# Ledger of designs, part 63: VHH binders against p49116

Target 1, 238 residues: p49116
Amino acid sequence: EGPLLSDTHVTFKLTMPSPMPEYLNVHYICESASRLLFLSMHWARSIPAFQALGQDCNTSLVRACWNELFTLGLAQCAQVMSLSTILAAIVNHLQNSIQEDKLSGDRIKQVMEHIWKLQEFCNSMAKLDIDGYEYAYLKAIVLFSPDHPGLTSTSQIEKFQEKAQMELQDYVQKTYSEDTYRLARILVRLPALRLMSSNITEELFFTGLIGNVSIDSIIPYILKMETAEYNGQITGAS

## First folded at step 27 (VHH)

Design rh7
Fold by ESMFold2, fold request of step 28:
Structure rh7 (fold): chain B 238 residues (1-238), chain A 119 residues (1-119)
Amino acid sequence: as target 1 above (238 residues)
Amino acid sequence: EVQLVESGGGLVQPGGSLRLSCAASGFRFEDYGMYWVRQAPGKGLEWVSYISWDYKYRMYPDSVKGRFTISRDNAKNTLYLQMNSLRPEDTAVYYCATHWVGSSPEDSRGQGTLVTVSS
């Protein structure tokens, strides 16, 4: 069978709302985050290996890994999104929530620790100068994770993950032949993704979703979303 | 200040059609995804469609997929919902909405337009 990903699956272009507003707010943050989520889901569902797993397996798989894919997307797009500025605005908003007694001190500490871990992850990826091919394979490794509880077809998922790992290895060795340990340095960053909380990610980036809809509940509809352009390619608006 | 004004509601027999419109102002409409939501008598809010800022992505719950079509015209700051094959359970007040600003949903939603589907 051919490669897991084609060149069309490597492009990942995020377009932000036109001028950044004078004051960042949850409306802007939720729109920016939603664009990244839809781009990530459009990318995932365009992969032939993912399509081969069937609709019910696709839904279960994405429910298990959407936060890891989203976090990789944040790291990949951190500069375009001005992520540091967004996180600073969220921190300021959390301080106001304490003054209004809307959140407990324990919850605030938990959320702040998560923000710190997220920033550390993004910084570590930036220091490694991870390129678009490497991000595409890392996202595939995360997407085809057989270790999540409740998944079916785990043997096939594992085979796809192994293929993504081998293709990443081949790419890194060819492109970065002078850096013997680059693959190892990249792969040891992946366990940090499992420490990211979906609940806190929703609080940070998706509080503005109308109707108090969780990302978990809307995933089947995101995966079935109608797209205006030809299916099977990964594109971003520019 | 965000302003959303829905129109086009009315009384329709089962199987009929209506087209809702939403005039938007007070924000950069062309930069934000938009929703249609509805509230049936005695029930909470239910989202019924979504369209992304750039027209690329459209989503529908199973209850309306294939019958409702969301569209937008960014040049006119207008959101639309074409509702076909209407059923009595579609009876509700329909609102257009954007992502929330603040903690109250009312701040990001219009006044609504009533759709009544009955024989």
Scores: ipSAE 0.649, ipTM 0.838, lowest interface PAE 1.4, mean pLDDT 85
Fold by OpenDDE, look of step 27:
Structure rh7 (fold): chain B 238 residues (1-238), chain A 119 residues (1-119)
Amino acid sequence: as target 1 above (238 residues)
Amino acid sequence: EVQLVESGGGLVQPGGSLRLSCAASGFRFEDYGMYWVRQAPGKGLEWVSYISWDYKYRMYPDSVKGRFTISRDNAKNTLYLQMNSLRPEDTAVYYCATHWVGSSPEDSRGQGTLVTVSS
């Protein structure tokens, strides 16, 4: 069997709406977030091992880990996204809601803590100077997590996760041979992803776009989404 | 100010076809994914199609998949929805929107165009 990931899976290019508006409104934030979400899902779809699991299992996996994938994407694309600016805009929006007494004190605290966790995680990843290969493998490890409840084919999922881990290990050993503990340092960041609330992430980034439709409910459609790459169709004039 | 103007609706028999258009202005249309949503009498808003800013992605619910085709022309700031094999249950006011939400602000969708499918 060949490698889990190829060089094509390393590329993770997010394009932002341009130019950035002076005021980051909910529309801009939602569009940016949706692009990242779709890019992440498309990335998952492009992995042969992921395809081999079947549609039902694929859907279950993504439902379980979309927040982690999204967060890794945020970290990876933080500069291109101007994530700090986006988060600041979100905070400002929240402040308006606070002034209008739309949120309880406890909820405000939870949301603010979540934003803090997101920022800290992204900062920590930046400090580690994680490269594109490492991000790809980390995303694969997160994607092929067998420990989520309700999954089928857990043995196969575990095998894929192990393969991702081994390939990451080999890559790090080869690329960063002078840094003996680099692998451990980057893997130890993964638990932080599980501490983040998917509900709060959804509320922060997708309220304007998704509304009352949950990411959980839309994931099957995203995974079935038609792509020009697959169909060979260029629709519309640009 | 964001402005969306839908057109192309009308009365059609079951099995018929319609093509809806949406003229967009007041924002950088080419930078945003666009949606078609519909509201049937007595029901809430339902999304019926999505197309990404770069034409890369199209998404449909099962209810319209294979029958509806979303497209766009960024040069003309226009969104389209080709509707084939129309059914009575497709009867609704159709809106183009920049959001996927049932409670979109007024500037996120247009006034809509009525599609009536009846024998």
Scores: ipSAE 0.815, ipTM 0.908, lowest interface PAE 0.6, mean pLDDT 91
Fold by ESMFold2, fold request of step 28:
Structure rh7 (fold): chain B 238 residues (1-238), chain A 119 residues (1-119)
Amino acid sequence: as target 1 above (238 residues)
Amino acid sequence: EVQLVESGGGLVQPGGSLRLSCAASGFRFEDYGMYWVRQAPGKGLEWVSYISWDYKYRMYPDSVKGRFTISRDNAKNTLYLQMNSLRPEDTAVYYCATHWVGSSPEDSRGQGTLVTVSS
């Protein structure tokens, strides 16, 4: 009943710590990634269909897909985050770790392959000029995925995913009416998200978050987080 | 150099209240999310609250939700924890921290302030 997403779900504005340090450090990277994660979780829990699934189902669903949502967020915000600069700094750190014998050669190869796949995904999304509406529907398709093991209420999740797919189709056909294959080109990018490892994402972006706890363990609390509108400083008033 | 100084701990009766403060320096406090964590006697570290850099997001574990309130004043570089309806199981050393907690060599937490809840 009614659309799955409204215009409020299209807005996805990430604010970075300012200014960007001359030399990137783990505090800057972790804060930047945390902001994206919280923005993504705030987005997900604001969706009426998500709210309708109940807290236990919500937690299970987000545990299954948080890395895919985070990766879509990275692609959407890659320019404002200067993601290529962040990834270059991480690569430099990994080169130093080889010389100091702190990580195994096999682990470093896995992490480097992951970084390359992430860069390729972000580049492919930028090449397609994915707009904010399309990103919002892609995130919804990823969020309401019934295919993950261990989920309950999969029939309802599948119905919400089909609704997201239908609304994306309607949007693309209306907005890009002369581009017959745009929907197909967009959807073909989604399988690459399943190649992204949540373990490596945590290592790259969340090493210092809340000590040595995993994102999986924090998700119930992020979903219950109290939210307030920003009103902390007077920079100007209307 | 990151410096965090906790204060406001003490002895209080069950059902009482305390307000903890954390003075921060050596980093751009206004750009980073902040945590309160605690260590009860004989236990490991437990996070008890989080507040985002811009005041927008606050998180609490079930053990303190509804009783504790985290706040910050970015103009004063100060983090706060209002603790109400205190219970004996809240007895612990309380630390403020930025992103690092636990045994990491990059831990950014203070020396702590002791809260004892006892009749």
Scores: ipSAE 0.586, ipTM 0.797, lowest interface PAE 1.6, mean pLDDT 84
Fold by OpenDDE, fold request of step 28:
Structure rh7 (fold): chain B 238 residues (1-238), chain A 119 residues (1-119)
Amino acid sequence: as target 1 above (238 residues)
Amino acid sequence: EVQLVESGGGLVQPGGSLRLSCAASGFRFEDYGMYWVRQAPGKGLEWVSYISWDYKYRMYPDSVKGRFTISRDNAKNTLYLQMNSLRPEDTAVYYCATHWVGSSPEDSRGQGTLVTVSS
């Protein structure tokens, strides 16, 4: 009945570990990536329409689109996280693997291309000067994508996606009335997200996951995270 | 150098409780999410708890949810795990970690503390 997103969903503040070390190690990269991942998924969780789909459907949606959400988050937070520096560090770490002959030539190419695509996408978004509202709606459009296999409630998901699209359109029309084609320019960036490998993203940003733990497997638990107030401490046992 | 020192393990009966501690040094503890992981005999590493750097988020697998509570004191650079209603299947070496530590070369965990749950 009401709007899909509110002003509360526009805020997307990533806090980075500080200070940034001179040499970015895997620890720093993983922490930064984890913060962004959690922020992205909890953002989704905060949307009433998302909650209305139920836990199973929610999990399925996030599993399907986490890489796209994460990538949009990278673009949105590129400046605060010094993304170019992080990617450079990742490349440097990758070189070690190359020297150790742990990767095939084809795999190296794939990974490097992926990094290039990530950087290019983020640069393209920066050039468009996408604002917080537009990012919020884009993330919603990506989140409520009905075309992923195995989803339930696809009609409802589609409805929510349409609402996101309409609200974005209205926002752009109102805010950027002088730029008639802004909406189109923004939307045509979305296909690039589908070309990015979630597996490679995971390998780049989340190296060192425990055993067989994957982002896919951890998503249900991220969505179920207990939330407390900032700096709130829970001591003792339940 | 990152140093993590786990303590608090021991032998307990089923239904008993233990409180584990992890003393951290060599890095800005307050800037990082922390994890508890465990390894049972003959099994792989399993994460059992997570707490974010800012205390805002806690995460548990279903296997320990409602029984284990993770907490931290950034001023003391210490991570805690309160374990209640312990079960034999909780028997394992418990480690604290600075990230989702697996079998990677970047593994950052201590020597662990043994928890044995047995009648």
Scores: ipSAE 0.813, ipTM 0.906, lowest interface PAE 0.6, mean pLDDT 91
Fold by ESMFold2, fold request of step 28:
Structure rh7 (fold): chain B 238 residues (1-238), chain A 119 residues (1-119)
Amino acid sequence: as target 1 above (238 residues)
Amino acid sequence: EVQLVESGGGLVQPGGSLRLSCAASGFRFEDYGMYWVRQAPGKGLEWVSYISWDYKYRMYPDSVKGRFTISRDNAKNTLYLQMNSLRPEDTAVYYCATHWVGSSPEDSRGQGTLVTVSS
């Protein structure tokens, strides 16, 4: 068959709303997170292997792994997003909520532990200096996970995941030939993604979604989203 | 200071068309994705379309896909909804919205525009 990913799947350019607010703004955070989510879904659905699995399987896979893909995207785009600043502002807001008695102590503990794990994950990825090719293959390994309950076509999904793993191995061996343990160090970071809670991610980054819809409920529609041509008014000279 | 003003609603026969407009002010409209949502009598809010800040992405639920088209003009701070092949079940108050601009859902929408589809 050929490589699982093309060079098009390596590029991952996030454009942020401008400017970043002086202090935390829920609308800015939600717009920024939405852009990353749409970029991640656009990436996934552009992969021929993903397209070959069919719409029902695509929906099931993305429902199972969207938070892991989103978390990898946060790590990859942490500098562009100023993620550390966003998380610090959220932590300060949570501390104020404890003082004002607005949230359950159990919920706040869960959210703070999640933020700590997210910061730890992003720091570990930055320390390893994960490049764009490595991120693309890590996302593919996460996307094509056959071990989620309720999936059909698990044999084909496993085949695609093994192909992503093999191509990552070949890339690392070629590009980082003097670092014999790099692949192992990268792969041991993946289990941390399963510790990330999708409902807490929604509370941190998607609070502003209209109608309080869950990401899980809109995934079929995100996967079917239309891509627009340029509007002549927005491409005109002036 | 954020203001969203919907217009273009009215009474229309089944199979007819309407074009809704939403005038936005008080924020950088061109930086934010926008929604149309509706509330039918006796029902909760239902999203009916979304368009991204840069025109690139559009989404529709199955109930309106193929019949409704969302668009925006960032130079005019205006959001549009072209509604074709209207059905009685499309009767609702239609609101434009962004990512909940206030502290509650009621604060993040205008007065709305009523669309009534009836013979």
Scores: ipSAE 0.595, ipTM 0.816, lowest interface PAE 1.6, mean pLDDT 84

Design rh7
Fold by OpenDDE, fold request of step 28:
Structure rh7 (fold): chain B 238 residues (1-238), chain A 119 residues (1-119)
Amino acid sequence: as target 1 above (238 residues)
Amino acid sequence: EVQLVESGGGLVQPGGSLRLSCAASGFRFEDYGMYWVRQAPGKGLEWVSYISWDYKYRMYPDSVKGRFTISRDNAKNTLYLQMNSLRPEDTAVYYCATHWVGSSPEDSRGQGTLVTVSS
């Protein structure tokens, strides 16, 4: 069998709306988050092993790990996103909600702690200077996690995860041979992702989705969404 | 000031077609994904289509997939929705929106255009 990931899966380029406005409104934040979410899902879709699992399994996997993938994406794209600025803006918006007495004290604490965790995680990843290959493999490890409840084909998922881990190990050994413990240092960051609430992430970046729409509910549609790359869609005038 | 002006609605028979348009102004239209949403009588808002800023992505719910087509012309700051094979359940006020947020300010969607599908 060939490698789980190829060089094409390493590329993860997020384009932000330009120019960045002086005031980051909900519109800007939602657009930025949506772009990252779609990019992450598209990345998953581009992996042959992921495709091999089938639509139902794919949906289940992404539902289980979208928050982790999104968070890794935030970390990877933190600079281009000006993530700290975005988070600060979110906090400011949250302050408005607080003043309007829309949130309980406990909820406020939870949300603020979540924001702190996100920032700390991203800072920790930046400190480790994680490169594009490492991010790709980490995302794959997160994506192909067999330990989520309700999954089918868990044996196959596990094999893919192992393959991702092995390829990461080989890459790190080859690229960072002088840093004997780099792999371990990177992998120990993964548990932090499981401490983050998907619900709070959704609230921060995707607040007030239309109707009863949730990220969970929209995932199957994202995974089925038409792309110019897949369907050769005719683009309008640009 | 952000402005979205929907047009193209009307009365059609089942199986008929309509093309909606949304003229956008007051923001960088080309930088944002755009949405069509609808609100049927007595029901909440429902998204019916999405198109990304760069034309790369289009998304539809199962309820309209294969029947509706979203498109955009960034040069004209215009969003379109081609609706074919219309059904009575498609009856609603259709809005152009700049993001997913349902509780958004009034500037996040237009006044809407009414589509009535009836025999």
Scores: ipSAE 0.821, ipTM 0.910, lowest interface PAE 0.6, mean pLDDT 91

